# Designs tried in a protein design chat: VHH binders against FAS-associated factor 2 (Faf2). Part 17

Target 1, 346 residues: FAS-associated factor 2 (Faf2), of Rattus norvegicus (Rat) (q5bk32)
Amino acid sequence: MLPFRFTYYTILDIFRFALRFIRPDPRSRVTDPVGDIVSFMHSFEEKYGRAHPVFYQGTYSQALSDAKRELRFLLVYLHGDDHQDSDEFCRNALCAPEVISLINSRMLFWACSTNKPEGYRVSQALRENTYPFLAMIMLKDRRMTVVGRLEGLIQPDDLINQLTFIMDANQTYLVSERLEREERNQTQVLRQQQDEAYLASLRADQEKERKKREERERKRRKEEEVQQQKLAEERRRQNLQEEKERKLECLPPEPSPDDPDSVKIIFKLPNDSRVERRFHFSQSLTVIHDFLFSLKESPEKFQIEANFPRRVLPCVPSEEWPNPPTLQEAGLSHTEVLFVQDLTDE
Key: E = the ipSAE of ESMFold2; O = the ipSAE of ESMFold2 at other seeds; V2 = 0.75 times the mean of E and O plus 0.25 times the DockQ between their complexes.

## First folded at step 4 (VHH)

Design n33 (framework vhh_sonelokimab_d1)
Fold by ESMFold2-Fast, scan of step 4:
Structure n33 (fold): chain B 346 residues (1-346), chain A 126 residues (1-126)
Amino acid sequence: as target 1 above (346 residues)
Amino acid sequence: DVQLVESGGGLVQPGGSLRLSCAASGLTFSDYAVGWFRQAPGKEREFIGAISGTGGETYYAVSEKGRFTISRDNSKNTLYLQMNSLRPEDTAVYYCAAEYTVTIGSDTYEIFYDYWGQGTLVTVSS
C-alpha cells in the first residue's frame, strides 16, 4: 500500500509537471482581474441571491493594499465551483444574516472562483487543501500575514465563533499599529508646525534686520547730506568774502574834501546804519555798487535809490545800461543821500 | 525581524569614488524593490535611486543619473550603490530602504511597505 500509493502519486506529479511545462494552465494568464471578480459576483448572485457579504470590487493585490492602509482584516473566500460542499456552505453559512453582518462590519471581503484566472492565482499563493476555503489576512509585523485558515464545511455559528476568535487573537497588532501611526502623524504634524513657525520667524527676523539696515543707511545718507550742505554753505560764505575783498582792493582812492569834483555820498543801509564815502563826478556808478558790496553790512542783493525825483540808479551793467553812467551823468549833487534797498527776498 | 544594515561610508576626497553596501536579513530579498536615499544636515530626505526585485529595472533621480549606479546580488541579499565623481554637496547620511512588491503572473502590484536601515555617513572633503 503506502509505497505503491507514493510511487503512483510521484509518477502522476511528474506527468503533471511536464504537462504544465508544455501546456500552461489557461487560468495562469490574468488579463482582466477586476472582470474576474465582477463576473464571479454576478454568478454568485444568480445561484445564492443578493443577500451576501459585500464583495471587494478590485484585485486581490488592491484588497491587500486597502486592508493594510485601513488597518482592517481581509477575509479571502476561494470558491470551488466543482466541490460538493460549496453550495451548502454558501447558502447555509456564508449567506446567513449573522455571518453577513459580522463580515460587513469588521472586515474587507474578497472572493473569487478558482476557475477564473485571478482566483486561480490567489489559490496558487494561498495553497488551500480543500473547499470551502477562507483565509484571514492582516498587517502583522509590518507584513500582510495569513493569521487564520478555515478549510472544509463549517456551520454558521461555528464560522462566527472561528472568525471572531481569529480577529480577537490578532486585533492587538492592528490597535498597536494604529497607535504608532497616530503618534508618528502627530509628531510629524508638530514638527511641520514647528518648522513652519521657525521659517516664519526667520523671515520676520530677516525682514526686521533688512529694515534696520535700510534705516541706518537712510540716517547715514541724511547725515552726509547735512554735511555736504554745511560744506557748500561754508564755501559760499568764503567765496562771498573773497569777492568782497577783491572789490574793496579795486576801489579807487577817495578824493580830497577840497577837490571841486568830489561828491560826498551818505548811504542809508536797510539796518538803519549810515556809511559815507567820497567819489569823483567822473567815476562810474559801478564804483558805488562795488563799494557797497564790499561792506560787511550790505545785503547779498540790493539796489540803490536816489530821491527828488525817486529813482533807481543803474549801478550794475544791464541791457539798457551796458556801461553805467558817471555820477555826473546820473545827476548827483556835491552832497547826496542814497538809499540801499534789500532785494534778497526777490 | 527585518534588518537592513548599510556599510561602506567614510571620508572621501572630491572627485573620488565610494561603494556602499546594504545587507538585508529577515526577508525574502528578491521579493522586494530596494533603493537608496540620503539626508544632508538641514535638508529633507531625498531619493537617489531604486532597483526592482529581479534587478531588471532601475530608476534614478535626475540629479544623480550618470554618477551613481545601483545594483543588487540576490544570492547575497545585498544592495549596492556605486558613487563616482563625488562632490562636497554629496556629504550626507545614506539610507537603504526596501519596498514590498507582490507579483501576480505577468502583472506587478506594488504594496509599499517600507523598511529602513540606520544609515551610513559619507563625508566628501579634503
Scores: ipSAE 0.000, ipTM 0.126, lowest interface PAE 18.4, mean pLDDT 79

Design n34 (framework vhh_sonelokimab_d1)
Fold by ESMFold2-Fast, scan of step 4:
Structure n34 (fold): chain B 346 residues (1-346), chain A 126 residues (1-126)
Amino acid sequence: as target 1 above (346 residues)
Amino acid sequence: DVQLVESGGGLVQPGGSLRLSCAASGFTFDTYAVGWFRQAPGKEREFIGAISASGGDTYYAVSEKGRFTISRDNSKNTLYLQMNSLRPEDTAVYYCAAGYTIEFSGDTVYEGYDYWGQGTLVTVSS
């Protein structure tokens, strides 16, 4: 019935009004603005494709901060999902190649659906009258300022003309701020160059002093090495002299010429000089070496050779002769001529 | 009561690394996007980075891109900031923030995070 239906609709309208009034808009509280932006980007690409202006991937507040820091225009697009002109605008104007190129080259582009909390928040701040909605924002008079608003359906050519007009009308403010920042940066660079030049000079002085110290140390060390080598050579000479004297003192006395076991040995030294000494047949060949070593005329290192047959006598302990034989065991005659061979530098 | 408690700040040499933590209590941490801010002496508060409620999405300020990494552990109600290649200009008090609100008072719009920590000081100096 008509009266019952009329009463029902009136009650439903009152109920919907009361429900709307009692329940605040769920979009009024933003808890995940980053998620809102990412979600909108994905839904936009699903509806209109991937050929669109590059979306600023962050919150509205971050986009404002970055535009201020970089001295760039910020273009804000509020997407009204339920508006009759939104699809036409996005497909035919916003995603037109020439519009994409303009936006990507000259401005930061932030966009969100007003059905998302972050987009609704921005909508409340910008208070748009209709959709599609675009706002151009830039740093002016030390504040991020809305310098242009485009409300309602617009064609690509008109969009390009309007965006260009807004930017050209306001470009001088950004140019002035860039010049001021460049002047400050140049002053800082000059200060840094002066500091670096001073530090480089200090390091060069330290390096020069280090090289002088190293050169002085190298010269001192070389003088010390020469002195130590001279002292070592002097000690070697003294030790050799002392060892020769000690060997001379330890030599057994010469047997009498009348002793039947005496051997007379005539040594031919490398300098063609001759030295004679008597030994006993029972004495070790080491006594012959000790005698020759004790002579000032002997080479520093030598060996002793006998003739008939020609042979080297084992007068010093070796692997083959750990205990050198006696003169008798070596087959020496009562009168022998032995040859001293110089082995110095061998 | 709602609390955000930052920790991990301290003195670090240039080129060093530091990891900040923010322990949250008194609210449903896993339903909020959370972020890091810093404030150097005599300067305005600067945004560093934010992470979505799930942790699946992150966003960083351009000046900090590549050096700082934000992460969260919803099981521990904790937010993290990994800072690498630290410079003297990174010296600041670092704040974590949670929740986001917008308030209208006549023609004035106040927007910002509901909850803020007390901050942790990071000094980068030799």
Scores: ipSAE 0.000, ipTM 0.204, lowest interface PAE 16.6, mean pLDDT 80

Design n35 (framework vhh_8dlx_2; at its last look DockQ between E and O 0.35; V2 from the best seeds 0.00; counts 0 for: pae O 8.4 > 2)
Fold by ESMFold2, look of step 5:
Structure n35 (fold): chain B 346 residues (1-346), chain A 123 residues (1-123)
Amino acid sequence: as target 1 above (346 residues)
Amino acid sequence: EVQLVESGGGVVQPGRSLRLSCAASGFTFSTYAMHWVRQAPGKGLEWIGNIYESGSTFYNPSLKSLVTISRDDSTNTLYLQMNSLRAEDTAIYYCARYTIEHSGDTVYEFDYWGKGTLVTVSS
C-alpha cells in the first residue's frame, strides 16, 4: 500500500506527462549530462576566473550517490543565467576565499545552469523559487534529504554562517551513520573469522568420520571374502559327494560268481583297505574307475595300477586313450589284484 | 503497470560472452534512463551502468571495459552485453527504471525493478 502522497504525485505525473506530448520543453530530454556540468564549469571560469570551489564533475545522480557513500554534505547550486543577481553571487560569494575554503573542506559541490538539460531536470526536482539557489543534501534517516535551502542573493559572511549552521545542526546524523557502518563491518569480519574456523573444524571432523567409515568398510569386505571362500569350499565338497552318489547309482550290477565272463577284482586302496567286486570282461575299464570313485573312502583323484607287468590301467579317457578298453582288452585275469594310487595333491 | 522482465541468463563458461535483455512495458520507455545492477551471492547490490534516453551510457569504472549497455526504443528493450566473463561475474542481474525524485525534503530513488535473471559462470 502506497502513501497518499504517492497517489497524488501519480496524478500530477500523468498530467505533466500528457502536457509533454502537446508542448514538450526542449530541456526535458537530457542528452549529455556530464557535458552540461563541464559546460557550466568552463562558462564559470570564463566569466569569474579560476579561483572557485571545486566542481563535482559528474551527473546529479552520481553526486548524490557519492555523497551518500562517503557520508558527506552535497551542496547543489542552480545557476540562473539571466537572473540579475547571478553574477554578483558568483563573483562576490562563491569566489570569496573563505567560501571556497569552506566548500572545498566540508562538502561536495555540484553546480549547473538551469538552461542546460541536466540543470533543468534538477530544477524541476528541487523546485527553486528564485536565484541564486543553493540546496544542502545529506544522508539522514537512511535517505538523502534536503536539509537546507538558500534562495536569493546572499553575502559571503552570511553564506558561511548559514552553511555552517546547517552542517552543524545535522552533523550528528552523519557521525551516527559512520559508527553504524563501522560496527557492521567489524561484525562481518568477526563472523567471517568464526565461520572459517568453524568450517576448518567441520572439515577435520568430516575427514575423521570418513576415515572411520573407510576402515569399517575395508574390514567388512575382508570378512565377506573369507566367508565366501568358506562357502565355496563347502559347495565344492557337497558337489563331490553328490557326484559319488550319482556314480554309485549308475553302476552295472555285479555279475554272478558262476558267470564264465566274471572277473573278481581285489582293490588295494591307499589307506591299505581292501575292496572286492566282480566285473564282466566285456565292461569298459571306466566301470572300474566309476566303482572306485563311488566309494566314500576313495581319493578325489586316483590312478589304477596292475602288477605282472606293472602298468597304469587307462580307466578314464585321455589324449592317449580316448576310449578306455574293456577288461578283456586290458588283459585282466578272472581273478585280479589292482592297486589304487592317490593323486589328489597333483 | 510498470513491468520489467529480464532474460538471457544461464550457465556459461569463463571467457565467454553473454547478452541479457530487459523487456519494458507499462510506461514510455523512450523517455526514461535505464540501469543495470547485479547482486553476487552474499554481496550487496552493485551498479553496472546506465543508458540515457539519448543513448549516452555511463558505467561503473571497475566494469567499464567488460560491459556495454544499449537500448532499442522501437521494441522497448534494454540490453546488457558482457564479455570475457569470470567466476566473479556470477550474480543475479536486474534492470531498473531508476529515477531521482524530491518530495519535500526527501530524495527518493523512485525505482521499478525486474525479478532478475541468474548468470552462472562455471567450468
Scores: ipSAE 0.014, ipTM 0.379, lowest interface PAE 6.8, mean pLDDT 81
Fold by ESMFold2-Fast, scan of step 4:
Structure n35 (fold): chain B 346 residues (1-346), chain A 123 residues (1-123)
Amino acid sequence: as target 1 above (346 residues)
Amino acid sequence: EVQLVESGGGVVQPGRSLRLSCAASGFTFSTYAMHWVRQAPGKGLEWIGNIYESGSTFYNPSLKSLVTISRDDSTNTLYLQMNSLRAEDTAIYYCARYTIEHSGDTVYEFDYWGKGTLVTVSS
């Protein structure tokens, strides 16, 4: 009897079977979705050759995002490795030159085996009923939408017809979205141009006004300077007049013609006019200067010259003559002709 | 459980730079596209930009010169680099994970969001 050994093996098999139910499906854990796509591509090429639609090199979510951004159709192929029709479909339909050309020119093509975690995840989302399976997805009314499902074996001519029909039926939605995006972009550009033009105009107006203000201020300051100079010149003339009056009041009285110490001086002014006055021989030459300075006709700055011999008389205190000499010390005779030389602006 | 934790927010002076981080856990970070969104006080949500699983980025055109999004898949961390900060950049900043769900023929996009990090640009 071998019943004890047979019972032992049966129990072991039951435990092994039960243990398999404790482990989750390994396809449920996505750890390398890009690697899943790349490994599927290599397996596909090994089995069906290099003449196939261009596989999207990325995850399903990347493919959806790119299709939405670019406003393109996304074709999703879920490969059932164990399905009886998968080989026929791939060799005779998917890899047909006309099908490759249509897919490559019109849509993004994402494909993966349902035996890979990424493909399995997409399978759970799309819930396909049979293989081969194709789904077409695109942006419709602001939402990514599955607009076509192709389930089961299909021949290349029928595949082209079905894909074209789905695209033609839905192309209007992509065209409308492109138009709306262009309108939004144009509105944004126009607003930027208006803002830039407004700011440039405002800055130009501010600069123009600043220059006008500076020009007005410059003219105002020039006018103030002219007025200030005029007032200074008037004060200078008043001070000169007051000084002339003070000198006139301080002049000693003219000596009598009968005084033996009197000197009669005839002054020849720069304007060729003549003025005469009597002075006393004991008086300083400064009295001569004070007299001439007190006259309206005198230059503002002058010197007094005697002739024969020609000499300048020291009629004002100087470094050489801190105390000007008397008329007698200067060698003046009882009747003299003195010349007033204009030194104004010297 | 999916969890996103933003950090790096705070008070910053105008003209300075700031880098925000988002620590992801509870999912395989490298297999998901991520994005940044902000909400200024009293305003709606403003999308900043996305980074795909490949590392490719797509930005809000209004912000493209001021921000850079990057990711470190080895540390499950998403980054937002902001330069030349202005008072108008004061907002709560959220990181989010793109999620795709099929319901019938409709493909729904929705986000798993963190609680956000507050950035205040003030002198």
Scores: ipSAE 0.183, ipTM 0.454, lowest interface PAE 3.5, mean pLDDT 84
Fold by ESMFold2 at other seeds, look of step 5:
Structure n35 (fold): chain B 346 residues (1-346), chain A 123 residues (1-123)
Amino acid sequence: as target 1 above (346 residues)
Amino acid sequence: EVQLVESGGGVVQPGRSLRLSCAASGFTFSTYAMHWVRQAPGKGLEWIGNIYESGSTFYNPSLKSLVTISRDDSTNTLYLQMNSLRAEDTAIYYCARYTIEHSGDTVYEFDYWGKGTLVTVSS
């Protein structure tokens, strides 16, 4: 049996020890990969100064993508925080002015500590054996390829020589890819120009066909309208002729000259011709209109005027004369001259 | 067997939005970073962006204002939301499982890819 307070701390220590085996390696979870790179940059500046190569501020994947897109070399530096040579390399090689100039002018530079999740992930992929560690990566034969690995402490002049050798030995692959991209771009431009010319020609043809169709439709509709007007006028003429024949057949007989109620009327037509006919005083003035309407030489629309006194005879129903009067009610004499006025233009 | 199956592609009008899905199986989805990549007709692969295990997202700067990547670890599904689509966004869209793997000197950044889903932006 142990003292309670001593046992309590001992049990708590066992619990804390057991939690370590349950807790995953913090490097196995990438939570802030850009933060890992930025934190290395800040640590670098604090320890070694602000005179250093420009760090790529992005993930390893972004750096690979940019190097591929821009056809540039990518220099990857993995920092071993606990390695005895890391500080000397950073201070004496990476901060050397000639190294800075080389890296800034010819490559993208990505750096991270292997104690950070993003650096650890790259370490698992690159499988470095010691520190400091550098890898040169570039697009070669359609794939991003590690074309050089430098492990262990290296002096600035030797670093420059080795990086330059790796780049010079592999530069022709980047030149060939650059030329192939230019050929594809020129082919794409030509294809686009050909497609645009084809589409413009197609649109012109389509517009031409639309104008032809629109003109044909307008012509057809106008021809149909003319034909309908012609047919309507012919039908009207036929109806008029039939009406004239019907009125002629319905006229009352002409009374004898010896009939004491006989009225002889001389009609003066618009063409200065004369027509005579006898009527009966008891007949409606509509008989006069029907007689004149039945004549072939009469206007289609007319009115009948008397002189002495001058007046228009109500021979058809109107607002003033709903039921036309008889010849006697209209005051006609046994011999009368009436004038037919053409109303076709009124 | 690791499988990635994209869906949601089709023909859309310019200016519209579209949401693509990627169903993952055959691995522990929640422990992998996932990516969207596209290939326009006659062009090379273009990286759109990624999403890490933690949910952190990173995008191609030229596309950042137009796309959003998300994941649902409970359904093992990766999503790509695209807005204000343009004719140049016509492409086959792939989801990919992120890893950095080296075989000799060759770097393989994405170890498994879907078959892709075609997005056509035209009027």
Scores: ipSAE 0.013, ipTM 0.480, lowest interface PAE 8.4, mean pLDDT 82
ESMFold2 (binder alone), look of step 5: mean pLDDT 81; pTM 0.802

Design n36 (framework vhh_8dlx_2)
Fold by ESMFold2-Fast, scan of step 4:
Structure n36 (fold): chain B 346 residues (1-346), chain A 124 residues (1-124)
Amino acid sequence: as target 1 above (346 residues)
Amino acid sequence: EVQLVESGGGVVQPGRSLRLSCAASGFTFSDYAMHWVRQAPGKGLEWIGNIYHSGETFYNPSLKSLVTISRDDSTNTLYLQMNSLRAEDTAIYYCARVYTEITGSDYTYSFDYWGKGTLVTVSS
């Protein structure tokens, strides 16, 4: 719009700010609201004695917050130090035993002098017409609401009657709010219990499933191991049988008993059975091993020992004996007894 | 010794009216404020209203114009009149006595005695 309009409102804003700030009432600047309350309490007790309603020891805002939280009535007393009826009211009405008892039992009591900044702030909010002044405040329709005002000099019996009337007329709103809060708390507790029960059930089910899965896997692994062991053992047996048959087929024929280079060997097996076979002096000790290995009764691993002197015959190739000696080179006689020792670990 | 016994519940058609009673015994009924509270199936408590010893009544604003609370101190009986009943009014209805506890400068009030309730079912 016009630059003139913008300049005009800028000047107005500065002017309004200056008016708000430059001439505040000193009492409108609350810097120590708790101190205001405490000093009022001391001056009150000095003037009227210690028999009085229990003063809320905190700011007006705190008193409102506590009354709202606790769902209680808040009675506010604004003390007009310079009013002619203030002394009579405090001494004869506010500090009457029956009034003290009613206030202490039924409500929060906040009081301050209007000459103090905190009291003046409250005065500006409540806009009292005269002194002594009492206001009853409570939570109504979600707002802290003034539900009663008592202005001017009042006698103790009338004060009790008026305060009771105001409370009775408005108690239902606090009861309604208490029931709503209780319902919300009960609903929250029930939801929490349902959530906890659900989570506990879920965890129990997950744990049960995990254990079942582990049990199934353990069973499968065991079955697989047993099957693998059976297949390995069967293959081992087939390989052993095939090797025995191969050795038997490759075995050289027995020399004639009439051959001067013929050696008759009697083998004593680990089961104390005996087996005999003829060999030629020029044959390798490997032939003896091959013969014994080809027998069904022979252990899987064995060694062959000769008699006096006792010695193990090198009948299989080794690092020490890559080419096993002949029967003649091993010093065997025309008739020998050899012992087969079982070296198989079960 | 304090007992509160609700009665008058039952099955009622939508749009009809129903009056519930609460018989009080074991205390000076005329000295106490009495309340009506209900609980619909699967829902929380809902405060209906109260009546003071003076006869003054206050109601939950959400139930405005649908209920009336009254008392007969000569027979120690509390009443709840319900008009234009809806399916949503199906609930167990309780009468309750308010207890006031004074703890120093503190003032608290709660319900110390409840009846066992009377079931109101609004259907068909």
Scores: ipSAE 0.000, ipTM 0.119, lowest interface PAE 21.6, mean pLDDT 79

Design n37 (framework vhh_8dlx_2)
Fold by ESMFold2-Fast, scan of step 4:
Structure n37 (fold): chain B 346 residues (1-346), chain A 121 residues (1-121)
Amino acid sequence: as target 1 above (346 residues)
Amino acid sequence: EVQLVESGGGVVQPGRSLRLSCAASGFTFSEYGMHWVRQAPGKGLEWIGNIYYSGDTFYNPSLKSLVTISRDDSTNTLYLQMNSLRAEDTAIYYCAKTIELSGDTVYFDYWGKGTLVTVSS
C-alpha cells in the first residue's frame, strides 16, 4: 500500500501546487489583522466557551513589540480549524483552569486561525509541521527568538510542565536584559547628575567671576571718586590763588603817610593777627575787601566790621549796595580799627 | 578671529604625568577665564576645571587631586598638568573660552580641535 498512497498524494500535491500558481491564495493578503484576531476570539468562545487565556488584542507584530518592551515571553497559538486534534486540545488542555492561570500570569498570549490572513501570515513565518501548535518567543541576544515549539496533542499537566521548562531554561536571558536596562538607566541617571553638577559648577564659576568683576569695579569707582574729589579740591585751590593774585595786581598804590586825605586802617584778623594799610578817602570800600582777600592768611569768606557803634561795612556789591560807598561816605576816620569776621562754612 | 590650539597629547604609560598646552590668539587672553574639558571614547563631555583671569582655579571635585590648571599670560598659553594617569584618562582634551550661561544650556565659545591622550602600556 504504501507505494499506491505515495503515488496518489504526489500527484495531488503537484496539482495543488499548479492551481496555487494560477489562482493566488486569498489568505495571502492581510487587510484587517486586528479584525482577524477579534473574529477568531469570538469564534473560539462560541466553540469552547469564555474560560480561556486572555487573547492579545493586536497584530502579531504588536505582540512581538510589547513582549520585547516588557521583557515577557510571548506564547503563540496557531489554530488549525481542519485538524482532528484541535477541538480536543482547546477543550481539554488550553482551556484547563491551571493552564489559563499559568498563561495569564507569566506571558502574553497571541492566537489566530491559520484560515485568517493574519494567522496565515504568522504560519508562513513560524513554519509549523502539525497541529495543535504553540511557539514560545522571547528577546534573546537583541532578537525576538523562538525558544520553544510544541507540536501535536498534549495533556494539560504536560503542557504546564513543558511551558514551565521552556521559560525556566530561557528566563536567564530576560533577567540579563533587565539587568542591562537597569544598568543603562542608572548610567543615564548618573550622567544626568554629572551634567547637573557640571552646570552647577559652571554657574558657580560664572557667579564667582561676576562677583570679582563687581568688586573690582566697585574698588575702581571708589578710587575714581577719591581722585575726582582731589582734582576738584586742587582746581578750587588753583582758582582761589589766581583770584587772589588778580586782586593783588589791581590794588591801587598806598597813599603817602603825609597825605591829608589818607586813612590808616588797622585790621584784626580772625587768627588774632594784625595788618595795617593806608587808603584814600575817595576809594571804594571794595578796595578794602580786595586787599584783605589778597592776603594768604585771610579766610575764604569774610566780612568787615567797625565798632563803636558795631556795624558791618558794605565792602562787596549787594542788593542794597550794588555800588559800595567810598571810605568817606562810610564815615571812616583818619585812623580806624576794623575787624575781619570769618564766614567760611556760613 | 579667536583661535585655540591644544597640544601635548600622545601615548603615555599608566602612572606617569603629562602636561597639555593651549595656545590662544585673537582675543585679550589675560582678560578671560579658560576651561579644560575632555571626552572619552563613546562618552559625553566631562568638565575638568577652569582658571579665572585672576589666576584663581575651580576644579571638578572628582579630579581635583589629579590635575592642576595654570596660565602664562605673557605667552597667551593655558596649561593642564595631569598626574598619576590611568587608562580611564584616555580622551580627547579640549580647551575652551566660556561665554554666557543661558539657563540650563551651556555654550562654550571657541573650542580648539582637541588633543588625544592615550594611556597605554
Scores: ipSAE 0.000, ipTM 0.156, lowest interface PAE 19.1, mean pLDDT 80

Design n38 (framework vhh_8dlx_2)
Fold by ESMFold2-Fast, scan of step 4:
Structure n38 (fold): chain B 346 residues (1-346), chain A 125 residues (1-125)
Amino acid sequence: as target 1 above (346 residues)
Amino acid sequence: EVQLVESGGGVVQPGRSLRLSCAASGFTFSSYEMHWVRQAPGKGLEWIGNIYDSGSTFYNPSLKSLVTISRDDSTNTLYLQMNSLRAEDTAIYYCARDYTIEFSGETVYEAFDIWGKGTLVTVSS
């Protein structure tokens, strides 16, 4: 609220503050700071020649930022065009070969006339008392700090001595900051490498565990399949045994040896054992199959063969023999030897 | 056009916290050191602290435990966090773009190249 501003703040303090920034001077409005620097450099070269320290090609703010980023000294020269000592200083001190060499090798050099808006703004910041004016600026205690001021006419040898003294007295701060920045960068790189190595190791361990789980699952599936096959085999054996018992219960009784229609059959089994049973000539060949199937020693799948002539007997219903013939129709004698062939391997 | 606009001021009770913002436009904010400055009624300007382009901060020793300066370069915004506000913290708060150099312990924050219009903070019960 505006009324509280006038109650809480003295008009004099606000007015005095405003006067520091508002002046009826045309130089107070910076519209082309880079142009100010370039035009000053050209006028400097026209008056003092091209043998001079290398001018920073940018604004004062940019020069400060670059000096801070690069951890270099910034030398600021404020040129007083109308001061009696400016020409002597520029010709005999600033443009001396030894001075040029020192400045170019060790610092950034920013210079402007105080008659230019950019130079006038810098003048307001540095608040020089007289000309020629030089200020040495560097990063100290986290701030760009004026570490030296040279005001008034100075000879080239004294200028070299003063600039060197100021730099030597303050170089430790820049060295310390460089070491700190390097340490931070090295720590960051090391942490990055450690993080990458850790993540790679973690992923490798996860991949190993995934493969182990897949192998365990494959082994379990195979074991389960084997177990299921065993259970299926046991079930088949039980079903087979039940079927054998059912066939045995349905067998007709053996005829008497004295019956003229009785046939004595001797079966030779695949295991070389022999089994004998009597049948009636009027009975179907299916009775022979049912009898052999009912034996514990019989193969699961078999066929019955007779000799003279050699032939397979149709002892089970088939397409060719839907009603298997009787023993009489099959041409069996009163005493026969029949051969049982194992077909379970097919 | 280069501008700084402060916001977040107002009336706040003693002991509370307040965060001020400064929106920058018209320049590459991430390349500049930024400052907070205040002026209390009947007193001169007091420098609060700065934040470098690197994010490093330096504070007025008298205020170090009470304030935190931060920046968000993606949104061109500067912040001032103030904790445990006292009646003596009543002031107009300004943000400023760095163009000023210290003179061997003498602060010349008045010479900053860009200043905001300020935001009023009143600490009152």
Scores: ipSAE 0.000, ipTM 0.187, lowest interface PAE 14.9, mean pLDDT 80

